VH-VL binders against b8ga54. Designs and how they scored, part 6

Target 1, 230 residues: b8ga54
Amino acid sequence: MRVPQTIAIDGQSAAGKSTLGALLAEALGYLYFDTGVMYRALALAALRAGIDPDDEAALSELAHQLVIDVTQPTVADGRQYTVLVNGEDVTWAIRSPEVERIVSRAARFPSVRREMVRQQQLIGQRGRVVMVGRDIGTVVMPNADLKIYLQASLAERARRRAAELRSRNIDMPLEQIAAALAERDALDAHVSQPAADAIILVNDGLTPAEEVALVLNRFVYSEQALENGH
Short names: E, the ipSAE of ESMFold2; O, the ipSAE of OpenDDE; V2, 0.75 times the mean of E and O plus 0.25 times the DockQ between their complexes.

## First folded at step 6 (VH-VL; framework fv_indenebart)

Design k1 (at its last look DockQ between E and O 0.70; V2 from the best seeds 0.00; counts 0 for: pae O 6.4 > 2)
Fold by ESMFold2, look of step 6:
Structure k1 (fold): chain C 230 residues (1-230), chain A 122 residues (1-122), chain B 115 residues (1-115)
Amino acid sequence: as target 1 above (230 residues)
Amino acid sequence: EVQLLESGGGLVQPGGSLRLSCAASGFTFSSYAMSWVRQAPGKGLEWVSYISGSGGYTYYADSVKGRFTISRDNSKNTLYLQMNSLRAEDTAVYYCAKEGDWEYLYYGMDVWGQGTTVTVSS
Amino acid sequence: QAVLTQPASLSASPGASASLTCTLRSGINVGDYDIYWYQQKPGSPPQYLLRYKSDSDKQQGSGVPSRFSGSKDASANAGILLISGLQSEDEADYYCMIWHSSAVVFGGGTKLTVL
């Protein structure tokens, strides 16, 4: 196959990873998902089982008992993908406020992350997938056919977050958004790294459509990419 | 396990002051924005004020702007409302409500306290 | 000229459906807003039910039954809360809410009576 079968997208917070991933997958007819849904599915299962999200041993056991799968949409109800836990459709249930409140507590344990990565790797092995996350190109799909690491200036990321909040009718001062993003970047600096073979894409000044076209034309269908198998 | 407990209500004369407190537990307090909402006897809900998780950003209803001050102490998991220049129209049950983070504000006020009563009367 | 208008009361039979409306004033469009819904029973604080912006951008509150759902009627400039299979416990006051100009605005509330 000359067209990449596995595409990994990592990058900075608010750099547009999910937008690029969804549009790229749509253009290729591929499965798209943000790997955060795996941890939300575990969090939901923990809540239903009455398991303390701070109990590493219980969560690790639960993670090993669950089969979490992500597929193309099976229902025409506005979803971008279907999430299954042991065959049960939980696509909307994992988006509840109660799940969101505990997911970071449940996901912090290395033993939990190891099992979730193992299941993400199984999904990636099927091919025809765009995965979005923070460690996709380094850990989940280290042999992905195409790896993209997104970057944008602090100013551009603050502007994009401000636009999202304004779409919810909330004006928050740009300097406060930028300060929060800078502090998050500093806290995350030692855990998120581009893969050595990742394409670094700085997307300042690009619309989502321009970004997708650039990726497709330069890194998916280019004569250089076809020659190298990438 | 998520709990919000208001205190500091009471009877005050017009022009007086009160400070309300809201003790939070069962979640990472500093990750979430908070609001005060009030309800006058027999009336509907009226939003009063909002504060971001870090405390760096605040909003006020026009009816209280300049008189009320929202604040938080993330080291004590406590939200405050300082109410000055109180008027009869401020008489209400005051609820503390948990919002989403500024990144997840799309789900609104999902946990509410039981409320504390403020009565402003001569 | 309230920002949000709700009927003061609504009655419906057990087992039927109730459709509660939340109408936005002229000059703003329901399509641009997240519409939040809350239930309040006498003597209790409000309880979050759900948020609806579009079919792909919505949220059910924790523990809220799927018989509660949100939608919009663009021609009426209104948010809609649908309650299917009405039960006597659904008798309550229902409030809609939006963020408007960085302020939270509640509707006046609808008292739902299950007869």
Scores: ipSAE 0.293, ipTM 0.711, lowest interface PAE 4.1, mean pLDDT 88
Fold by OpenDDE, look of step 6:
Structure k1 (fold): chain C 230 residues (1-230), chain A 122 residues (1-122), chain B 115 residues (1-115)
Amino acid sequence: as target 1 above (230 residues)
Amino acid sequence: EVQLLESGGGLVQPGGSLRLSCAASGFTFSSYAMSWVRQAPGKGLEWVSYISGSGGYTYYADSVKGRFTISRDNSKNTLYLQMNSLRAEDTAVYYCAKEGDWEYLYYGMDVWGQGTTVTVSS
Amino acid sequence: QAVLTQPASLSASPGASASLTCTLRSGINVGDYDIYWYQQKPGSPPQYLLRYKSDSDKQQGSGVPSRFSGSKDASANAGILLISGLQSEDEADYYCMIWHSSAVVFGGGTKLTVL
């Protein structure tokens, strides 16, 4: 098998999609990004424009007016990618609490989502991309060369999340974490399913490196591709 | 618009009790942890208590353990702080603060109320 | 021994850069902690500025100017808030904060005066 040019990664919350995506992209020298950043960019633009997150018409219009682009890192400040809105670097600006608070509201409208998907597809068409997010393999890049659906047991995902929280020196009970993840799973179950041609990767007990190895071993990669990531 | 509004402050004698409330609006209240932070006159910030979104877990500063109880009513979008056995040292402006989204590892107290004043004096 | 120590006061001229330090006590490695920064102006509640874990793991508060940035000094075991291009409106108290042992801990705060 040749190296896939487009890689779509979907999966359960806290399954490690972003980690896998980033590592794969790094290994292949590809662009990595979570499509969520584009919705955050929209939310940021909405905030700046004073648009109500509940105003579908205004948000839709805004979405169509914005040119949101994601590229490989252009600045060596630890970023994994560069997010541009109408040419402005908003990579870090989209990670404000204000954006976080409204992004789900701004992104819930189908008209907005359609436009975001359109723009995401433009990025995908460039190739050499690992795209992570929601419904990537089914909606955003239905023709992706490689589709991965990453899943893990609730217990494992809870443990992983707990470890992430502990990295912030917060001890949260596993039961509480599991409950939250279960709720999210329930919500996602109706809208986010693996593509029919997706590889189901269960990563219980696997390290990120092992996951990457499993994926990479499914296709022949060149020394050049590996060299770009190392 | 995200907003927090504290109430319930007042003058109380040492050993007395007081219940503070914090009315939240503009966000999904149950999805966010909340904290109480106080500030004595002319002093710095002191964290008082933390409660998870569901209310299932709480944390307290050592200085208030056993005396203060944090709770919430998500159906009313309200945070509470029951303060018992009040001491002069508890005199402060009490702020309620919205915690960040732990699911996305944002833990900054990104929204604060204006505060309510508690004065413990004989 | 306080978990977080901040200088009581700092003064700087407009246009200059101000570095506010938040020193962690010995035995606690600053590299292990997210450092949160808050700004408080007189008569107002604190305002969230930013969170800094590393250059690849940081968060800017809403509406917070880019002239505010976080960093760490491992040698000093301290978090640093850097304010570039200091403006008169930046005069305020600044508090650092961490989560430690399932508790929130604030520094003593630094009063920044813009001369």
Scores: ipSAE 0.020, ipTM 0.533, lowest interface PAE 6.4, mean pLDDT 89
ESMFold2 (binder alone), look of step 6: mean pLDDT 92; pTM 0.939

Design k3 (at its last look DockQ between E and O 0.78; V2 from the best seeds 0.00; counts 0 for: pae E 6.5 > 2)
Fold by OpenDDE, look of step 6:
Structure k3 (fold): chain C 230 residues (1-230), chain A 122 residues (1-122), chain B 115 residues (1-115)
Amino acid sequence: as target 1 above (230 residues)
Amino acid sequence: EVQLLESGGGLVQPGGSLRLSCAASGFTFSSYAMSWVRQAPGKGLEWVSSISGSGGYTYYADSVKGRFTISRDNSKNTLYLQMNSLRAEDTAVYYCAKEGDWEYDYYGMDVWGQGTTVTVSS
Amino acid sequence: QAVLTQPASLSASPGASASLTCTLRSGINVGDYDIYWYQQKPGSPPQYLLRYKSDSDKQQGSGVPSRFSGSKDASANAGILLISGLQSEDEADYYCMIWHSSAVVFGGGTKLTVL
């Protein structure tokens, strides 16, 4: 198998798909991004325009007017990608708490999602991209060269989440974390399923590096290709 | 617009009790952890207590453990702080603050109320 | 010793840059902590400025000017709030915060005077 030009990564919450995506992209010298950033960009634009997150018509119109682009990092400030809205770098601006609060509301409308998917597909068509998010392998890039569905046991995902919280010195019982993740799984089960041609990667007990190695070993790659990622 | 409004402050004698309330609006209340932070006159900020979005987890400063109880009613979008066995050193402006979803995100106290004043004096 | 230590006061001129430090107690590594920063003006509640864990993991508060930025000094075991292009309205108290052992800890605060 040749090196895939387009890689779609879906998976359960807290399975580590963003980590895998970023590392894989780095290894291949590809663009990495989570499609969620485009919705956040929309939310930011909505806030700036004074558009109500519950105003579907206005949000849809806004979505069609915006040119949201994601590129490889253009600034060495720790970013993994650059997010542009109509040419403006909004990479960090989309991470405001205000955006976080409304992004789910702004993104819930099918008309908005359709436009976001369209723009996501434009990015995908460029090739050399690892795209992470929801329904990437089925909706956004149904023809992706490689589709991965990352899966992990609830217990493992709970432990990972717990570690994230502990890194912020928050001790939350695993049972509570597991319960929250299970709830998300239940919600996602009705929305997101792995593509029929997706590789199911169960990463229990694997390090991120091992995951990347497993994926890379599934297709032919050269040492030079790996070097280009650095 | 996200808004927090504290109430319940007042003058109380040492050993007395007060119950503070914080009415929240403009966001999905149950999705976010909430905190109480107090500030004594002319002093810095002191964390008092925090509670997770669901209310399942509570955290307290050592200075108030056993005396204060944080709770919430998500159906009423209200945060509470029951303060018992009040001491003079509990005198402060008490702020309620919205945090993130500890189960998902980790941003700080991004919205604060105007505060309610608690005075403990003989 | 206090978990977080801030200088009591700092003065700087308009247009200059100010670096506010938040030093962590010995034994805890600043690299392991998210550093939160708040601004408080007289007679007002605190306002969230930003969170900084690393260059790749940071968050700017809503409406907070880009001239406010976070960083860390590993050698000093400190979080840093950098305010570039100081303006008169930046005069305020600034507090750092971390979660430590399932508790929120604030620094003592720094009073920034813009001369």
Scores: ipSAE 0.027, ipTM 0.611, lowest interface PAE 4.7, mean pLDDT 90
Fold by ESMFold2, look of step 6:
Order: structure tokens, then C-alpha cells, then sequence
Structure k3 (fold): chain C 230 residues (1-230), chain A 122 residues (1-122), chain B 115 residues (1-115)
């Protein structure tokens, strides 16, 4: 129990939350997931049940009927985790374009979000988890053993996004990428705030490997972290 | 139900102009990039043009640069293709296609309209 | 040289598997690309099947059966569409597509005949 059992990662869009989360979980042998998969699972179930994404009452009832679980991979097919809905493996089904088209509409209702958070909390209570999102350290795991809030300048996030797009052979102008990120920052401002006890990590100029090593050495395996960890 | 409905096709003489429209419904139009893809009779698919969700950036095939202009009106959920200086080789069925959100998803053109036919002939 | 090359036709028996290839020209590497696949039946618009970058970065189109899958053959510099358990309704034209140099590029298409 000296090593942090629950790690929450929040931060700005394109600040590297998913990369850090996946690498930390790999190093620790922990479960990694972003909480968006919970809402994708609900969206899939809504589509299968013919439920209108704008029908709050029906969506809330559906959310309460579902048992959504995220576990270590159960199939060696390239997945980073397994997503189950009422025991059915939906890991790849939740990535369909049809799910993508409605997930934001299904996720906007507070009653839906409260139930999804409750189920995220149950997963977190098992420990040995790195959970990535925008309100993990404030809402989902307010008592997480380690909370990290990632920040990077707009310029750095735009460069990273451009490199990602270039790796897919999409050569989008840097100015367009920066504008899109700034627009997303404004949209997310009301929910993406650091927890009071979060470690603020400004990662401008850090490679993913440097960032992971910093976190492991300073906040996971350090003598100070071991003394403070639960 | 996501739906794309093209219109504005027809018979036009070489050198003429034509404006295609694509009415979109069933999704948040402004969040998605859109494309025009054409198919000449008996031939394969040829990408024509794409536009970002905001309309801020556009891309064109070399064969249409300087002659075609893609645009969108997000308040009317409508995509446009203005075609000028038309040539016989522009004869095709023109499809409107929805792309993924270029910021988050790369699933390509997942929904297509039924197409509108453009014939450039004397 | 064309950016993407597909065989013009392919035949396979019902119940068998078909591997449709999409070969990238020299100078670009299939490992660096998302490969998109589309099915088109006569008189109909294309239908999105799937996208494949790697086993950890892929997507199945809406309503597309799991018997359709993507892969890559790095030694052949090719994307692969695998259709297992072939059915008569799989008879169609199949196109691959990539985003290349700020443009969308389609292959020439393969007509799959199920005999």
C-alpha cells in the first residue's frame, strides 16, 4: 500500500494525458483507461435499444440498468483494456462511427453523468488503476493516492497534434490546429480544473519518456511518495 | 438517422458553371469535415474536395484547383460545391460524404449521399 | 506510378476467405498510413467498411460484420482487407483509400466475385 494504488490524470486537451496514463500503467502493471469509454458504452447500448440520445429519462434509466466494467486486456488483439457491458465484450464495438456521432449528446445529462461517475468510482475502488479524464481528481476519485494535472502551452500542444496528424499523413496547417485547440480549451474550461491537491505538471519541452520517468521517480517510487502514499 | 441529400446536378455545356448543394441532418454538422467525391460512368472513385468543420480550411484535388470552390453554411447545415469552367471530364455522379472529426477521429467518409449527376456535354 | 494499386478483380468461393490488397507505391510506407476500405454495390454509393492503422488503432464501420477485418503486409507494402466466411452479398467493388499529402487518394478498386 506504500505505492499509489489510484492515480488520477486530468489536464488540457492534447497535453498528453493518454500517453502519460498508458505509460504509467504499463510501468506499474495497472489498469489504464480514459473515462470516455463509459459514455461510449452507454451510447452503444442506447443505439441497440433504439433510445433517442435526447431522451434524458430513457438514457438515465438505461444507465442505471447497465453494468459497465473495464479490465486488463482479456484478448491479445492490440487492445489496451477490455470493456464489458453486462458481461458482453464491447471493446471494439464502442469505437464505431455510429457511437461517435451520438456520444456527446448521450453524455450531456447530469443524471447520466452521475451514474457513470458512480460506476467509474467502483472501478477505481479496486485499486491498481490509472484513470484519465477531465474531472478525475475532483469528481471521480477525489481521494486518489496521486493526482496529476497536465498543462502545456498552446504552441506545444499544437506542435504535438501536428506531429500526430503527420504520422497519419495529414498535413494540416499549424494555425488551424492551434485554433481548434483553443476552441476546445474554451469549451472545456468549466470542467477541466485541477484538484486542490493535484501535482501540476507543465510538460513543455518534455518527451513522453522524460515525463514518465519524472513521474515515476519523483511521485511514485520516491521515498517522499512512499511516505505520503496510501 | 444521418442523412445527406445532394442536389443541383444537371446538363451543362463545356465552360459552364454549376452549383451543387448537400443538405445534412441527423448529426452536429459543424463538428465534422465534409467531402465531395465523384465517379465517372464505369470508373472508380475520385476525391474532389474537403472542408473542415468550421469551414476554415479547404483541400482540392489537382484536377479541380482554381475551378471548383467548396464551402459550407453551418447555420443551414448545407455543404456546397461551386463548379466553374466545366470540362467534359467533369462528367460524373457527385457524392457528398461526411468525414470523421479531424481532431479526434479518422474513420474516413462514413456516410454518403445518393449522389447527383453532372453531365458536361454539348 | 499510382499512389495506390489494387488488382482489378478477384474471385473466391462461398464460405472461403478473400484477401484484397492495396499496394502503396515505392517511397511511402504502409506502416505510416491509416488504410480505409469501402464497399460499393452496383447503382449504390460506397459504404465505409473499416479503418486500420495497427491492431491497437483500428475501427469497424457501423453495422459492418466482424468477418471483415483489416491488416497490413509490410513486406509487400500493402494494406489488406480480409473477408472471411464469404457470402453472395459480398460480391461488390472494393476501394482502399489513404490521406496522402493533404489529399484523399482512392485505389482503382477490385471487383470481388463470389463463385
Amino acid sequence: as target 1 above (230 residues)
Amino acid sequence: EVQLLESGGGLVQPGGSLRLSCAASGFTFSSYAMSWVRQAPGKGLEWVSSISGSGGYTYYADSVKGRFTISRDNSKNTLYLQMNSLRAEDTAVYYCAKEGDWEYDYYGMDVWGQGTTVTVSS
Amino acid sequence: QAVLTQPASLSASPGASASLTCTLRSGINVGDYDIYWYQQKPGSPPQYLLRYKSDSDKQQGSGVPSRFSGSKDASANAGILLISGLQSEDEADYYCMIWHSSAVVFGGGTKLTVL
Scores: ipSAE 0.050, ipTM 0.651, lowest interface PAE 6.5, mean pLDDT 87
ESMFold2 (binder alone), look of step 6: mean pLDDT 94; pTM 0.952

Design k4 (at its last look DockQ between E and O 0.03; V2 from the best seeds 0.00; counts 0 for: pae O 11.2 > 2, placed apart)
Fold by ESMFold2, look of step 6:
Structure k4 (fold): chain C 230 residues (1-230), chain A 122 residues (1-122), chain B 115 residues (1-115)
Amino acid sequence: as target 1 above (230 residues)
Amino acid sequence: EVQLLESGGGLVQPGGSLRLSCAASGFTFSSYAMSWVRQAPGKGLEWVSSISGSGGYTYYADSVKGRFTISRDNSKNTLYLQMNSLRAEDTAVYYCAKEGDWEDLYYGMDVWGQGTTVTVSS
Amino acid sequence: QAVLTQPASLSASPGASASLTCTLRSGINVGDYDIYWYQQKPGSPPQYLLRYKSDSDKQQGSGVPSRFSGSKDASANAGILLISGLQSEDEADYYCMIWHSSAVVFGGGTKLTVL
């Protein structure tokens, strides 16, 4: 029997992509990562080299010089994956505020994105992977065995974000959260849309455990999914 | 490189007004909440006010509510603090600070300006 | 009762470790908070050091050496900033901070002296 070897998860901001991706990968014994780490790794390397994040030519050259790999955790320190740049473990360094502030600037260039996608595709070719992002099913893994596009109503996403913020003792008005999410939806609609063959999963009213069970039972281990394998 | 530069401080009489400005560069200003934090001479840090990236939501410490107004002009990358009905206890260095992105992970105040001094004295 | 309490001062020798505490008042639980830490030297603005919520949910500030780390002591209801391998340049005031509901709260600060 053959289960999906490559799983692409795209979807709306705050719809739970990373939660679903991590839980699916855990259940299957697969590598999980968000492809944004590739751009964070490039941004880190650019900062270390003193390269202006608005200089497309210099960033593109740097991207071609780097070998960025993502593996299962190699250290028991709370990480969900290990990120290597030319063999150096940068898993935590790529999460610094300075990297976060420039990653979007570095990621906007088509020449940079082409090289990062090429390296993401090499990771995906190893199989047994769940990749999360905004263009995984359309660009990175257009032939992924399973493609999921997550959606939830604006109201549900706002409630989930509010609950997460309250768990950190941040009491933010629900209307403020909803407005920010709607703004992100408008921005993301330009660059992130479901692949034509993606399963649209509306997860309103589902817990993470219920969502994972639904995906596994209906789309990974279903009689039709197993038959399509062999 | 993220930079914040405060201005508008000075000497003012009790009951007077000042408007502080903070010029921002090196980041997408409208994407981030901003804060004012003050420090009286020889004292610790005291949060004054915060404003959302859009400017639609504002927060104030109890000590300044009704007297201070935070605002921003995203087209000019500038944060403001209008200070009215000033009191001697408002004497401090006023720092502008950039907050992290609350939509991902809240980073607190990760970049600070050099501060501008407000002295309220008769 | 203050929301955050820090000792006014702490002394430690070069090469040793310093453990700076930030105690939350009764009625709120350190486990529910991101604890932010800042360093301030005389005449300079504060500098962000790190944030700690848990071992899997933390952030090091830009350029901050790994010898600065965060943790929590749940039994003391406190956030902890650990500075290992103390250097003379670590002499400074240290503030903890939390986002509490809709307000930002700073501790009173600890003056660290490296003798």
Scores: ipSAE 0.306, ipTM 0.697, lowest interface PAE 3.8, mean pLDDT 88
Fold by OpenDDE, look of step 6:
Order: sequence, then C-alpha cells, then structure tokens
Structure k4 (fold): chain C 230 residues (1-230), chain A 122 residues (1-122), chain B 115 residues (1-115)
Amino acid sequence: as target 1 above (230 residues)
Amino acid sequence: EVQLLESGGGLVQPGGSLRLSCAASGFTFSSYAMSWVRQAPGKGLEWVSSISGSGGYTYYADSVKGRFTISRDNSKNTLYLQMNSLRAEDTAVYYCAKEGDWEDLYYGMDVWGQGTTVTVSS
Amino acid sequence: QAVLTQPASLSASPGASASLTCTLRSGINVGDYDIYWYQQKPGSPPQYLLRYKSDSDKQQGSGVPSRFSGSKDASANAGILLISGLQSEDEADYYCMIWHSSAVVFGGGTKLTVL
C-alpha cells in the first residue's frame, strides 16, 4: 500500500489524538501539529495588537492579515513543531497564560475559523503531515490519504485526562473528570463526527506504541519508511 | 440534561422596568456565551443581547441599547436581562439561549428556554 | 434593507420536497457566511436544525432528521433549507440566521404549511 502523505486525526476528547499524531509523525518523518496552535497564534497576535477577543470584525481582519505557518522543529528545545506568525517564531509564546485565557473567545467566530482552516489547508497541501484537531477529516483535509478517528471509553479517557492534569500539578477526582468529558461528548455529538472514510481506532487497553503499530501495520509500512523504529 | 428556564416576565407600563432571569442547568454555565432572543406576538425572532461566558463582554441590538442590560452570575448559573424604559414594542416572549461551545465549530443557539412573556401596555 | 429575507409562507404536499430560501441583501456574499436554520412549532421555542457553510462544512443538530439539509444558491445569494419527504410534523416556522457585524441576525421566518 502507498504510504499516506496526509493524515488526519480526529476523535473524542482525551482519547489521545495528540499523542498518536506526534508518534505517527515521528515514525514517518512527517510534520505534526495540532490545529489549535494556529488559533493560539491568532490570539497572541490579538493580544499584541490590543484587539478585544470578542471583536469579531477586528479578529477576522487580523486573521486575514496574518500568515501563520507550522513547520518541523527548527530548534532542539523540546518543541514538536515550529509555529511562525509572519515569520516570527512564536512556538512558546502561544503557550502563555494570557493566550490561554482568550484563545477560545478569539477563535469562536466563523469568519476567523474559516481563515484558519484555509491556512491549515495550505499546510496540509504540502503533504507529509499529521494534523490533529477538530473536524480535520471532514473540513480541514477532506481528501486526506488517511483519516483516523480515535475513540476510547469514558473511563479510560478519564484516567488519561487525570494523568494529564497531574502533569500540570492538578488533582481532580475521576468522577469530576468523567462528568466533564461526558459533557464534552454530548456537545461533540453535534460536531466532531468521524469522516465516512475514517478508520475508527478504539484504543482501550492499548499503549501509544501499540496504536502506532496498528496504524502502520494496516498500510504495510516498510522499515525503511520508518525513521524512528516505531 | 441541558435546561434553561426563564422567569420574571409580566405586565408593565411604558417607561417601567423588569428584570428577567434564566436559570441554567446541565452544563458548565461559565463556559458558554448566552443570549436573549425575543419574539413579538405573531412576529419573528429578534436578537436582543448576548454575554460572554465570563460576563466580561456584552452585546446589544440597536433597538435595546442604553435601555437593556445583560448580566450573569456564574456562581448561580443564572442569566439576567435588566430592562428599563420599556416600550410597547418591547412586548414579546423572551427566550434565553445557550450558544455553542467556542472550542467547537458550532456557533448556533443549541438550547432554548420555554420563554417568559413581557407585556408593555398602559 | 434587511440583511436576511425569507418568504412569508410556503406550502407543500406530504412526501414532496420543500425549499426554503434565505436571501442575503446585496453587498453581502452568501458564500462568506454560515447559515443557521431553526424550526419553531406553535407554542414552542425555536429549535436548532443545522448550520451550513458548504458541503464540506456543515453540521446537523442533534436528533434532526437527515431529510433536513442545507445548501446555497450563489446566483440568488441565498441560503437554502431543503426538506425532503415532507411530513405533517414539519409544519412550522423556519428561521435562518447569520452572524453579521458581531451581531446575530435572523430572517423574517417562513411559515411552512403541509397540505
């Protein structure tokens, strides 16, 4: 089988999309990124410009003016990708608390999202990319060579999310996490549905490495195509 | 189950004031923008006002600017609409509506209350 | 001039298809906007039906039958709600909505009668 040049990963919250995406990309030598980073880049630009995150017109205009690019890591500082705004490296700047506070508000407008999708598509068209986010297989890269929808039980996802939170020094009861995830799932019922041609990957009980192996084995990748021996 | 319940409607004279409330349940209230939409008898839907999840930003239709104030108490999961200087044309059923999650590609009003009736008449 | 214009009423027979139009005023390109549709039955609040930007960018409301679909007519600069296999329970008012200039704008609504 032909090695997919474009890989779209969608899935439930806390299913491990980012982990799978990163590992697949690493295995294939592809670009990996979560599309969310582009919205964060916009939010950063908005902050710098003093634009109200609730000002749709200004944000839309800003979005159209910005050139947001994502590339393979250019610096060996632990980054998984490099994010550029108008040529400026903002990879870590987009992770600031200030950006985190407003990114959802700045990103909620359809006009903004359409522009972000457009720019995401430009990146996708370059090929050799694993893209993670929302509606990647349906909206952003509807023609992706490989579409994956990652799914896991609520209990499993709650455990994974708990581990993520602990990594941030946040302790939250599993029941509370599960409730939040269930709420998210309910909302996602309206959106984030798998593409018709997506592979549904249920990863309960699987390690990230096993997930990657399953995906790679499906397409009979030669070892020569693998850079990191996953 | 996501639920919205409006209250505070009633009969008021022109120039009077009313305060509407909308009790929300079944979702993380503070994570969602909320809106008021009204419908005059036999007429269509008219957007009135919206407020961000945090309450920091508010928006109003031109027809109500300066007269209506939208607010929320996230600790009580309640949305408010303070209506001052009421006019006959403000007579309508007032709906509170939950907007979609900003993290999703959904921007519609996916949940509506049953509405509360406001009648402005001499 | 109203941003969104809808016919006041439309009638169709059971089993037939009904096309409800939402025309944007001149100077506003329908291609640039997501069109939201709502259904309102007598004595009830509006219910979200769907959002349509394009065939590749659309969302269906929860529990909304697949016989409800959105489209656009660029030549008419209009959003279209198509109801196929019309049923008696589809008799209702239908409203289109867009975000415009940081505000929510509703159409005037169309009363659909099922004959």
Scores: ipSAE 0.006, ipTM 0.497, lowest interface PAE 11.2, mean pLDDT 90
ESMFold2 (binder alone), look of step 6: mean pLDDT 92; pTM 0.944

